# Ledger of designs, part 3: miniprotein binders against Mucin-6 (MUC6)

Target 1, 185 residues: Mucin-6 (MUC6), of Homo sapiens (Human) (q6w4x9r395to579)
Amino acid sequence: GHCSLEGGSFVTTFDARPYRFHGTCTYILLQSPQLPEDGALMAVYDKSGVSHSETSLVAVVYLSRQDKIVISQDEVVTNNGEAKWLPYKTRNITVFRQTSTHLQMATSFGLELVVQLRPIFQAYVTVGPQFRGQTRGLCGNFNGDTTDDFTTSMGIAEGTASLFVDSWRAGNCPAALERETDPCS

## First folded at step 3 (miniprotein)

Design X3c (from X3 with I13L Y14W F17L L40F W41L)
Fold by ESMFold2-Fast, scan of step 3:
Structure X3c (fold): chain B 185 residues (1-185), chain A 81 residues (1-81)
Amino acid sequence: as target 1 above (185 residues)
Amino acid sequence: SPETVERLILELLWAILKLRKEARKLGDPEELKREIRELFLAVAELERRLEELGNPESLAKELEELAKIAEKLKEELEELE
């Protein structure tokens, strides 16, 4: 299945349900028992002046009990806070430059991430068939039915994207994105 | 122009957020909640199509129709308060 994060804060779920949100925080994109060591894929959003969006993707994070891999829009890759030169390899994960404008994170457990660096930072998530019906987060539940793609972190199917997105916030927004709040927002 | 279409999409998304906020003040009526969600998803689909199409002007008529739906929902909300 394919999930995309494009055009600032536009998301298309694994079941091909599109939606947009207006948040600035770290959000859980994908959580699944198929991910080893309690793994989760997350996205960091911040304010932008880019046309087509009031917010934009600034980093993608893969977090597990062993690794915290951060891929940022400035082409810096870190693991557990330490900068890494590409290609970077762990036992089950390899991060490398796929093209002059794209980085790829390949894994041994059926998750692939491609990040577009230019002209705009965007992310594309691919999961194998073993993830079907086994995913949670902004990318949806991957069950072949779009009517329950807005399932919150508490397991409740919502009719609106706003409650769904808010339920998948991870971490402290002030600590994760320490930008000054717009007083008119 | 492509920039005008992008601006119209952003303006419409902001209008939808305001409709959602006003609907919550009225106890979130189920039918209005569903109509606002359907409008949002239709706009999101046009935004997706804008990324794929080399002719964004083709979306202008659909955006105008969705803007009219947003205006009707605004009137419906005002009638309930």
Scores: ipSAE 0.000, ipTM 0.070, lowest interface PAE 23.1, mean pLDDT 70

Design X3d (from X3 with L10A Y14R F17V R37F W41I A44L)
Fold by ESMFold2-Fast, scan of step 3:
Order: structure tokens, then sequence, then C-alpha cells
Structure X3d (fold): chain B 185 residues (1-185), chain A 81 residues (1-81)
């Protein structure tokens, strides 16, 4: 399965459903029992540097009981708060420069992440077939049916992206819906 | 030349990434998938050592060995297809 985070604030789920959202928080992209040690992939969104204050991807985080790997748009890679030189390897995860504009995080457990650094910070998530029907988060449930791609963290299928996205917030930040009410352009 | 070794390492990384993608399309060769991943780690370690030591001649033999392992794993993968 392929999920993409492109153009600052566009997401295409594993079942190929596209949507856009506005928010400035850390969001859960992917949770699955197939990820070792309670692993989760997360995306950090903040206000963009363009003249209109849009939301854009600024970092991707892989978090487990053992690791907190952060890949930022500034091309800094950290694990548990410590900066790492590339290529960086652990027992099951390797982060390396794939091209002059792309970093890759390869894993032994069926998850691959490619990050485009320039001209716009973007992320591409690939998961193996073992993840089918076993994913949760902004990338959808990977069940081959787009009608339930907006399944919230509470298990409710929504018709709109705003409630879906807000349900996958991690950390202590304002709801995306509140940000949309009072745009900061 | 140093540029040749750097180019060969980059080419080998691309070849191994392609092998990983092809292996994932096959059902359950978990041992083969692990061997391909270990090969990737080994090549990335060579790239790191080249950057730190700046001594490509000392790494040429290991690079040849890893390239041969990649060729063998490619052949094993093709036989499973």
Amino acid sequence: as target 1 above (185 residues)
Amino acid sequence: SPETVERLIAELIRAIVKLRKEARKLGDPEELKREIFELLIAVLELERRLEELGNPESLAKELEELAKIAEKLKEELEELE
C-alpha cells in the first residue's frame, strides 16, 4: 500500500482517497499491530512560510518504545533527541540519503518512508501486504474500500475530513476545526 | 578513482532498494528479505566509512564482495518468481 503527504497539506490514503486539511499539530499517520514495540508513524504540521498562513508538513516521526526518530524539513535527523549523521542504522531501521533531494527510512518490518526535502517537504509511505486491513490513522485503514477511509480514532466513519483529522491529533494542540473558523492569513 | 567508488556504492544501493521492493511482492521469503536488508545495511556502512576515512582504495574489495552478494540474491529472487 502507498500513502502520500504532498503539496503541504494534501493526503492520499492507502485506498487512494485524496483529501486536504488545515491544522497545526502532530497527527498519527499510521498505527498497526504489525509495527514492533507499539510503533507509530506521525506527521508534524505547522504554519507555512508563504504569504498566506497555510498548514504544511515540517517533520515525520517514527515512535516506538525504543526509538523516537525525527526527520525534519531542515534535513536534521534525530533519535531520542540526539542528532545523527547519515547513514544512520539501528537493528531494524536505517535512514539514508537516497538522492540529493530525498531521504529514505527503510525497515525490516514492512514499512518504508521516503521524504522529499526540496522543493517542498513531502512524504511517501509504503507498507507491505501484511498491513492490509490492519492500519489506523491519517493514511486510512487499507481495506480496499474508500467509503470508510475517514474512520476516526473512536471507530466512527465520517463523511468529512475535518472531524477525521482532528480525531488523530497527538499531543496538546488546538483542534483543526477551531483553526479553520479563524484563519490566520 | 574516488568518484568511481562513490558512483558504484550509489548504484549498488539503488539495486538493493529495487531488490527489496521485488522481494515484498513475493509471499513468504522472510529469510531472503532479511538477507537483502542486511546487505543494504552493509553497503550503507561502506558509504559512511568512505566519507569518514576518505580512502576509497581500502573499500574497493569489500564493495566487490557486496556487489557479488547482491547479484546472488537477485538470482535467488528471480528463481522464486
Scores: ipSAE 0.000, ipTM 0.184, lowest interface PAE 16.9, mean pLDDT 74

Design X3e (from X3 with E6R R7E L10A I13L Y14F F17L R37Y W41R A44L E47R R48E)
Fold by ESMFold2-Fast, scan of step 3:
Structure X3e (fold): chain B 185 residues (1-185), chain A 81 residues (1-81)
Amino acid sequence: as target 1 above (185 residues)
Amino acid sequence: SPETVRELIAELLFAILKLRKEARKLGDPEELKREIYELLRAVLELRERLEELGNPESLAKELEELAKIAEKLKEELEELE
């Protein structure tokens, strides 16, 4: 299954449901029992002045008990706070330059990440079939159920999508939660 | 541990999102919708406090109480079937 983070603040889940959101924080993109050593993939969003969003993706983080790999829009790759030259290899993870504008993080556990650095910072997440029904986070639950989407695409993320996104905040940042005062008809 | 508490918070947030989706399918009963949003805010605030506080044991007790509220809301939602 594939999940994409495109156009600054647009997300397409593993079940192929698109949505857009506004928020400036670190969010859990993918968490699963299939990730070793309590691993999680996270996305960092910050304010932007681009035409596609009030917020944009600025970094992707893979965090486990052994590693904190950060890939940022300024083309810096760090692990545990130290800048790394590419290709960078650990026992289970390899980060390398796939093209002049793309970095790839390949793993031994069925997760693959491709990051577009230019012209717009974007990320593409691929997971193997063992992840089906075993994921949570911004990329969705990968359960194959087309009725289990919190919104249909009307071009803009509404209160439900905002609530969904806010639930996956992973860092210390002000709550951006909107409270709906009346039922939607 | 902080990691265990983070996992429990993530699991509870997932449960709350399910409650929100089910409430929407029932036409978003006003009182239930408000209670779900208040619960979500409380869990998000607890997550922020976890990152600031050095003692996750006190947060774990609050998390357990919030999980009980989520279970009660689930039962209320089931009664509306």
Scores: ipSAE 0.000, ipTM 0.080, lowest interface PAE 22.7, mean pLDDT 71

Design X4
Fold by ESMFold2-Fast, scan of step 3:
Structure X4 (fold): chain B 185 residues (1-185), chain A 81 residues (1-81)
Amino acid sequence: as target 1 above (185 residues)
Amino acid sequence: SPETVKRLIRELLWAIAELEREARKLGDPEELEREILELIYAVFKLRKRLEELGNPESLAKELEELAKIAEKLKEELEELE
C-alpha cells in the first residue's frame, strides 16, 4: 500500500482516498501493531511560504521506544535530538540519499518512506501486505474500502476530513478556532 | 565529471541498502552487517570529500575500489542462499 503527502496540503490514503489537509501541528500518519517498539510515523506541518498553500509539510518523524528519527525540509536528519550524517543506520532502519533530491528511510519491518526535498517537500509511504487492515492515522486503515478512511482516533467514521484530521493531532498546538471559547449567551 | 562521481556514489548507496534488505531477509550473520556498515561509512566519507574538493579525478580510484567491495559483499550474500 501507498500513501502520499503532496503539494504541501494534499494526502492520498492507502485505499486511494484523496483529501486536503489544513493545519499547523504534528499529526499521526501511521500507527500499527506491525511496527516494532510501539512505533509510529508522524508528519509536522507549519505555515508555508508557497503561494498555493497556507500550510506545508516541514518534517517527517518516526518515533518508537528507542528512536526519534526526524527528517526535515532543511535536509537535516536527527535521531533523539542529535544530527546524523547520511547514510545513517540503526539495527532495523537505514536513512540514505536515494537521489540528489530524495531521501529514503528503509526498514526491516515492511515500512518504506521516501522524502522529496526539492522543489517541494513531500513524502511517500509504502507498507507491505502484512499491514493490510492493521493501520490507523492520516493514511487510513488500509482495508480496501474508502468509505471508512476518515476513521478518527476514537474509532468513529466521519463523513468529512476536518474532524478526522483534528483527531490525529499529536502535538499541543492550538488551531486558530480552538483558541476561542464558545459563545456563552 | 563531478556529476558522474556523485551519481556513482548514489548508485552504490542504493545497492548497499538493497543488499542490507536482502541480508535481513535471509537472516545473515552479524559479520555481514558489520562489513556493510563499514562500506556505507567509506562511501559517506568519499561523498564528503567530493563535496569539499570538487575534483572527481582524485576520487575515481577510491570509488572503483568501493564498487569492487560492494560487488564482493553481494556475491558473499548470494552464496549464503
Scores: ipSAE 0.000, ipTM 0.080, lowest interface PAE 23.4, mean pLDDT 70

Design X4b (from X4 with R10L W14Y L37F F44L)
Fold by ESMFold2-Fast, scan of step 3:
Structure X4b (fold): chain B 185 residues (1-185), chain A 81 residues (1-81)
Amino acid sequence: as target 1 above (185 residues)
Amino acid sequence: SPETVKRLILELLYAIAELEREARKLGDPEELEREIFELIYAVLKLRKRLEELGNPESLAKELEELAKIAEKLKEELEELE
């Protein structure tokens, strides 16, 4: 399955449901029993420098009991608060420069992350078939059905992106505006 | 209509996301990266104006031009494959 975070604030879920939001917070992209050590992938959004009312991806975080790997739009990679030079390798995770404009985080457990650094910071999440029907977060539930892709952290399927996105906030932040979360709502 | 313009913006954003995925397979040629970046920001600005003004008819011509740029970029990308 593929999930993408593009164009500053545009998301396409593992089941290919597109949506957009304008929240400025840390959000859970992916939680799954398939991730070791209570792992989770998160995305940090902040206001865009190009437009005051637009939001954009500024960092991607992989958090587990062992690691807190942060990949920033400033091309800085840290783990547990310490800056790392690439390639950076742990037991199950390798972060390296895939191309002059892309970083890749490769894992031993079926998760791959590719981050585009320039000209715009974007992220692409790939998961193996073992994750099918076993994901939750902004990237959706990966069950082959788009009608329940807006399943909140409480397990409720919503018709709008705004309640869905707000339920996956990982930090103390204000709620996203409804008109800015779905172009067809 | 408002509904038609909103649908076209969504379809255009989806098409641009597909262009980005295809360009990535080619190692993101610098010229294409720049053009895709400019297109994304233009579409996002157009969508913001639609949300603020609520007047879709006045933006229809700009949307049509952006859709033509996306189609041109798709053709350029296919020539590189």
Scores: ipSAE 0.000, ipTM 0.077, lowest interface PAE 22.1, mean pLDDT 70

Design X4c (from X4 with L13F W14L I40L Y41W F44L)
Fold by ESMFold2-Fast, scan of step 3:
Formats: sequence, C-alpha cells, structure tokens
Structure X4c (fold): chain B 185 residues (1-185), chain A 81 residues (1-81)
Amino acid sequence: as target 1 above (185 residues)
Amino acid sequence: SPETVKRLIRELFLAIAELEREARKLGDPEELEREILELLWAVLKLRKRLEELGNPESLAKELEELAKIAEKLKEELEELE
C-alpha cells in the first residue's frame, strides 16, 4: 500500500482517500504491530511562509525503542539527536540518497519511505501486504474501505479530517481547530 | 516534454493549495471544497498515469482541462469574496 504527504499539507491514505488539513504539530502517520520495537512513523508540520499552503511538512520521524531517525527538509538526517552522513545504516534500516532530489529510508520489515527534498518537501510511504488491516494513524487503516479511513486514535470513525488529524497529535501542541480561532489574526 | 508535464503537475498542486487557502478564508463552502477535492484527485490520477506510461504527451489535453477547472474555481472564490 501507498500513502503520500504532498503539496505541503495534502495526504492520501493507504486506501486512496485524499484530504487536506491545517495544523502545526508532530502527528502519527503509521503505527502497526508489524513495526519492530514499538516502531512508529511520524510527520512534523509547521507554518510555511514560502508556499501557497498555510502549513507544510518539515520533517519525517521514525521512532522505535532503539532509534529516533529524523529526516528534515534541510537535508539533515539525525538518529537519537546525532547528525548522520549518508548513506547511514543500522541493522534493519538504511537511509541513502536515491537521486539528487530524493532520500530513501529502506527497512527489512516491509516499510519504505521516500522523501522529496526539492522543489517541495514531500513524503511517500510504502508498506508490504503484511500491513493490510494492521495500520493506524494519518495514513489510515489499510483495510480496503475508504469510509473509515478517518478513524481516530480512540477508534472512532469521523466524517471530517480535522477531528481525525487532531486525534493523532504526538506531544503537547495546539489542536488545528484552536489555531483557526486565534484572536490575534 | 516529460519535464514540461511534470512542471505543469507541480504548478497544479500549488494552484490547488492556493484554492484551499482562499476557500478556508470563506469558511470552506461545501460545494467548492468538493470541487477542489475532485480536482486534487484528478491531478493525483494523472500523475500516477505519468509514472506508469512512457507517453507524457497524451496527458497534455487533460492537464489543460484541469488548469481550466482551477482557473474557474479561482474565479468562483473571488466572486464569493
């Protein structure tokens, strides 16, 4: 299955449901029992002043009990807070430059991430068939049914993207809806 | 050329992002949000076809139609301001 984060703030789920959101936080893209050591893929969104979008992808994070790999739009790759030169290899993960404009994170456990650095920072997530029906997060549940792709972290299927996205926030940051009601705007 | 087609697709994604920003200022009218989402879906399908096909020239007419839809939606948004 394929999930994409494109055009700054557009997401297409594993079941091919497109949506857009406005939020500036770290969000869980993918959690699955198929990921080793409680692994999760996360996306960091921040306000963009140089695009036609009010919010944009600025980094992708793979977090497990052993690794915290961060790939940022500035072409910086870190693991557990330390900068790494490419190609960077662990036991199960290799991060390398696939083309002049793309980085790839390849894994031994059926997850692949391709990051476009230029002209717009974008991410593409590919998972093997073993992930079918076993994913949670912004990329959806990969069950072949788009009507429940907005399943929140509490297991509730929502009709709108905003509540769905807010439920997958990782860490302490403002909800997307709170930003829309900013009295200083 | 393949480079021209890729550039036009990128420009359409940026135009769609701008349409969404403008629609948001108007409270995200349901009809316009649906049309913007349909435009996004059409661009995504066309990009997938570009990745699968060795004939990017065949996509030029569809890109022209999608660009016209984006301009029409921009005009509709301006009319509602």
Scores: ipSAE 0.000, ipTM 0.133, lowest interface PAE 19.0, mean pLDDT 73

Design X4d (from X4 with R10F W14I A17L L37A Y41R F44V)
Fold by ESMFold2-Fast, scan of step 3:
Structure X4d (fold): chain B 185 residues (1-185), chain A 81 residues (1-81)
Amino acid sequence: as target 1 above (185 residues)
Amino acid sequence: SPETVKRLIFELLIAILELEREARKLGDPEELEREIAELIRAVVKLRKRLEELGNPESLAKELEELAKIAEKLKEELEELE
């Protein structure tokens, strides 16, 4: 399955349902028992004065018990608050520059992320077939039925995107991003 | 083409990461885990060279050799099951 975050505020779910996103918070894109160590993929949105969008994607975060990998629109990659040089490899995750404008995060557990850095920050999420029917979050439930793609964090299928999106907020707004540190301290 | 080589390098990287996962499932014999880690580093370096040089055809032979190593490691891993 493929899920995309494009044009500053548009999302297309794993079941190919498109919707508009408006918010200035950190949101859960993907939670699944298939992700190791309570892993979750999250998206950070903030105010935008560009592309006629009210809000835009500013960072993507992969969070687990071991790692907090942040890929931001300023082209910085951090893990647990420390800036990393690419390619960056952990046991199960590799982050590398795919092209001059794209970064990729490849994993051993069936999750792939491609981030477009310029001209507009965008993200593309790919999951393997083992995730089918086992995903939750803004990218939908990946069950082949678009009717219930707006399933909230409480397990209720909504008819509108606004209640769905708000239910997947991961804390207070505005979102706090992991701070960079000088590696030569 | 540049696009074909990029796709093949990415597919090879994913295949190797899957081998790493299978090795861990089998109790990750240290030797195989080390060989898989070396292969991952080699593919990542090849990917970086592709972006720096811009001439993907020159990397095709190295890509084929790394793919053969990945197939050999897959065979060794299956033998341990």
Scores: ipSAE 0.000, ipTM 0.081, lowest interface PAE 22.0, mean pLDDT 70

Design X4e (from X4 with R10Y W14R A17L E20R R21E E33R R34E L37A I40L Y41F F44L)
Fold by ESMFold2-Fast, scan of step 3:
Structure X4e (fold): chain B 185 residues (1-185), chain A 81 residues (1-81)
Amino acid sequence: as target 1 above (185 residues)
Amino acid sequence: SPETVKRLIYELLRAILELREEARKLGDPEELREEIAELLFAVLKLRKRLEELGNPESLAKELEELAKIAEKLKEELEELE
């Protein structure tokens, strides 16, 4: 299946459900038991420099117990905070320049990421058939049914994208609603 | 009733905040940290939807599912004590 993050704020899930959101945080794009060492793919969004009212994708992160690979819009690739020259290879992951404007992260476990650097930073996620019904995150659950593609991190199917997207914030990035004070204060 | 749904949301929010503080006393276990944060996000959003919605009963199933997750996390935390 194919999931895309395009035009700065548009997402199409593995089951081909399109939606749009305006977030300025790190979000879990893909989690699955098929990913080794508790692996997860994450997307980093910030305010758009082109459009005042919109947000844009600025980096994609692959995080596991062994690796924190960051591919950013400034064309820097890091792993565990250290800048890497391309092609960069680990045991199961290779990051390389596919074209003058595209980077690719290929894996041995059925996940492929292609990042468009120019003219607009965009991401394309491909997963093998072994991921069917076993994905969670912004890319949906890949079960062949679009009606439950907005399944939150707690397993609740939502009719709207806003609650769905907010539920997939990474733990180190606070949600806007977390600014609410404790009810007992 | 609408009053019952409001009460249950408040009680669930209080329970999650208590769970978060208890987890912090145990060194804020990484395994639970993000699940507790996600649960907190979900219940705060449910409370916001309650403020905007004329039919609070429509939230009952979602509230029940969040309550089950809170009980599961509480049991996991108790096993760590």
Scores: ipSAE 0.000, ipTM 0.074, lowest interface PAE 24.9, mean pLDDT 73

Design X5
Fold by ESMFold2-Fast, scan of step 3:
Structure X5 (fold): chain B 185 residues (1-185), chain A 81 residues (1-81)
Amino acid sequence: as target 1 above (185 residues)
Amino acid sequence: SPETVEREIKALAWLIERLAERARKLGDPEELKKEIEELLKAVEELKEKLEELGNPESLERKLLELIYIAFKLRKELEELE
């Protein structure tokens, strides 16, 4: 399945349901028992420079018990607060420059992330068939049915994106963004 | 829209009813029972205000606050189950 974060604030779920994002926080994109060491993929959104009603993706984070890999719009890759030269390898994860404008995070556990750096920061998430019906977060539940793609962190299927999106916030908005920059500052 | 807020309030009410059922299965821990009853009362007040004011924008923040409280209660119940 494929999930995309495009145009600064648009998301298309694994079941191909599109919606728009208007928050300025860190959000859970993908949680699954299929991710090792309590792994989760997260997205950081901040206000765009144009208006207060517009938000844009500024970083993608993979967090587990062992790793906190941050890929930012400034083309910096860190793990556990330390900047890394590419290609960067761990036991199960490799981050490398796929093209002059794209970075890829490849894993041994069926998750792939491609980040477009220019002209607009965007992310593309691919998961293997073992993730079917085993995902939760902004990318949806990957069950082949779009009617319950807006399942909140509380397990309620919503008809609109507003409650769905806000239910997947990770921490308070100022504190979450502060946490993302603290180790690298 | 008002219809969207109405649907969201109904979904929250359904979640709280499920939490109350799960708390009863655990013997109604006193603190959880109190928090669930307070949450049900707050949701009923939101329904009344929506009918009176017809302005969903002024109610959306309060709705989100109640959703976070319900999520907290769900975590507490999961830890006890």
Scores: ipSAE 0.000, ipTM 0.088, lowest interface PAE 21.7, mean pLDDT 72

Design X5b (from X5 with W14Y R18L L64F F71L)
Fold by ESMFold2-Fast, scan of step 3:
Structure X5b (fold): chain B 185 residues (1-185), chain A 81 residues (1-81)
Amino acid sequence: as target 1 above (185 residues)
Amino acid sequence: SPETVEREIKALAYLIELLAERARKLGDPEELKKEIEELLKAVEELKEKLEELGNPESLERKLFELIYIALKLRKELEELE
C-alpha cells in the first residue's frame, strides 16, 4: 500500500483516502507490530505561509529503540543527532540519493520511504502486504475499509479531522519563537 | 470500470499540462488557481472510484503523479503572489 504527504499539508492514506490538516507538531504516520524494535515513522509539520494558517512538512523521522533517523527539508540526514553522509547504512536500513531531487530509505522489513527534497518537500510511504490491517497513524489502518473518519481532501481540515490528527501527536512540537531565533536551543 | 478510470486520469493529465503552459504564458494566477482547485476536486472523486476497483497499483501510481503535479503547480502559483 501507498501513503503520501504532498503539497505541504495533504495526506493520502494507505486506503487511498485523501485529507488535509492543520498542525505544527510531530505526528505518528505509521506504527505497526511489523516494525522491528518498536519502530515508528513520524512527520514533522511547521507553519508555512505567513498570510495563511497553513502547515508544511519539514522532516520525516524513523524512530526505533536503536535509531532516530531524521530526513529534513534542509537535505540533512541525521541518526541519533549526528549528521550522516549518503549512502548511509545500518543493519536493516539504507538511506541513499535515488535521484538529484529524491532520497530513499530502504528497509529489510517491508517499509520504503521516498522523500522529495525539491521543489517541494514531500514524502511517499510504501508498505508490503504483511502490513495490511496492522497499521495505525496518519496513514490509516490499511484494512480496505475507507468508511468512518472521512475527512475532506481539498479544504481546511474539519473539527473531526483536527481531533483525529491530534490523537496521533507524538508530543514533540516545533520550538517556540525564541528558540527558532537561537540555533543552539 | 478500470478503463473508464484510466481514461479520466489521462484527461486530467492533459488538463494539468495545459494549465502549466497557461501559467507560464499568462499573468492571471487567480483564474488558474480556480481551475486547479476544480482539478484537485476531480482527483479526489477518482480516488473513490479507484477504491471500488481495489486500488490497482498501476492506476494508483498514475493518480499520485497527477496529484503531485497539480499540487506543485498550485504552490508555485501561490508563491507568485
Scores: ipSAE 0.000, ipTM 0.081, lowest interface PAE 22.0, mean pLDDT 69

Design X5c (from X5 with W14L L15F I67L Y68W F71L)
Fold by ESMFold2-Fast, scan of step 3:
Parts: C-alpha cells; sequence; structure tokens
Structure X5c (fold): chain B 185 residues (1-185), chain A 81 residues (1-81)
C-alpha cells in the first residue's frame, strides 16, 4: 500500500482516499502491530502559504522504544536528538540519500519512506501486504474500503476529515481546520 | 530496486504537476526555475540508477515522459520571465 503527503496539505490514504486538512501539530501517520518496538510514523505540520494551503509538512518522525528519527525540511536527520551523517544505519533501519533532492528510510519490517526535500517538502509511505487491515492513523486502515478511512483514534468512522485528523494529534496544539476560507481562524 | 525507482518517478511527476500549478498562479519565476533545475538533476540521477537496473522499458518510458514535461515547463517559465 501507498500513502502520500503532498503539496503541503494533501494526503492520500493506503486505500486511495484523498483529503486535505489545515493543522499545526504533530500527527500520527501510521501505527501498526507490524512495527517493532511500538513503532509509529508521525508528521509535523506548520503554517505555510504555498499551494493554497494554510499549513505544510515540515518534518517526518519515526518513533519507537529505541529510536526517534527525525527528517526535517532543513535537510537534517537526527536520531534521539543527535545529528547523523548519511548513510545512517541501525539494526533494522537505513536512512540514505536516494537522489540529490530525496532521502529514503528503508526498513527490514516492510515500511519504506521517501522524503522529498526540495523544492517542496513531501513524503511517500509504502507498506508491504502484511500491513493490510493492520494500520491506523492519517494514512488510513488499509482494509480495501475507503468509507472507513476516516477512523479516529477512538475507533469511530467519521464522515469529515477534520474530526479524523484532530483525533490523530500527538501534541498539544490547535484543532485542525477543514476549510481554507478564513486565514485568521 | 525497480519498485523504489518507480515510486521516485511518481514523486517527481507529482512534483512537476505542483510546480506547473504554482507557475500558473504567477509564483516567483526565478525560484520556480531553480526548483526545475534541481528536478532535472534528480531525473539525471534516476537515469543512472535505471541504467544499473538494465533500463526496464516501463520505468524508462515514465522517466522520459517526466523529462519532457519538466523541459516544457522550464521553457514556459523562461518565455514568461
Amino acid sequence: as target 1 above (185 residues)
Amino acid sequence: SPETVEREIKALALFIERLAERARKLGDPEELKKEIEELLKAVEELKEKLEELGNPESLERKLLELLWIALKLRKELEELE
């Protein structure tokens, strides 16, 4: 399955459901029993004026009991707060420069992340078939049904993206905006 | 791997689409042109990687299509400003 974070504020879930949101927080993209050491993939969003969006992706984080790997818009990769030279390798994860503008995080457990650094910070998440029906977060539940892709952290299927997105907030921050009609809200 | 290169080509294709949209919105042409030059450099790097994989026809076709679109966008930006 493929999940994408594109153009600052656009998300396409593993079941190919597209949506847009405006948020300034850290959000859980992917949680799964298939991720070792209670692993989770997260996205950090902040204010932006590009591509008709009020917010844009500024960092992607892989967090587990062992690692906190942060790939940020400023092209710095850290693990547990320390900057790392690329290629950076752990037991199950390798972060390397795939092209002059792209970084890749390859794993042994069926998760791949490609981050586009320039000129627009974007992320592409690929998971193997073992993740089918076993994912939760902004990337959806990967069960082949788009009608329940807005399943909140409480297990409730929502009809709107705003409640869904707000339920996956990882930090203390404002509620996400569903529409881009009032820049002051 | 072929799957990794395919994902990268898809990422570049979306990227070009977003750049074209920003160009139509009268974004900064100088910055957009610099971004396109970086994109063309990335295409060149992917071409090298495809050669290492034996130039799979499907991926080569997609990369060439992407190159044509990027070059067309660069020409349009040059003519506009």
Scores: ipSAE 0.000, ipTM 0.074, lowest interface PAE 23.6, mean pLDDT 71

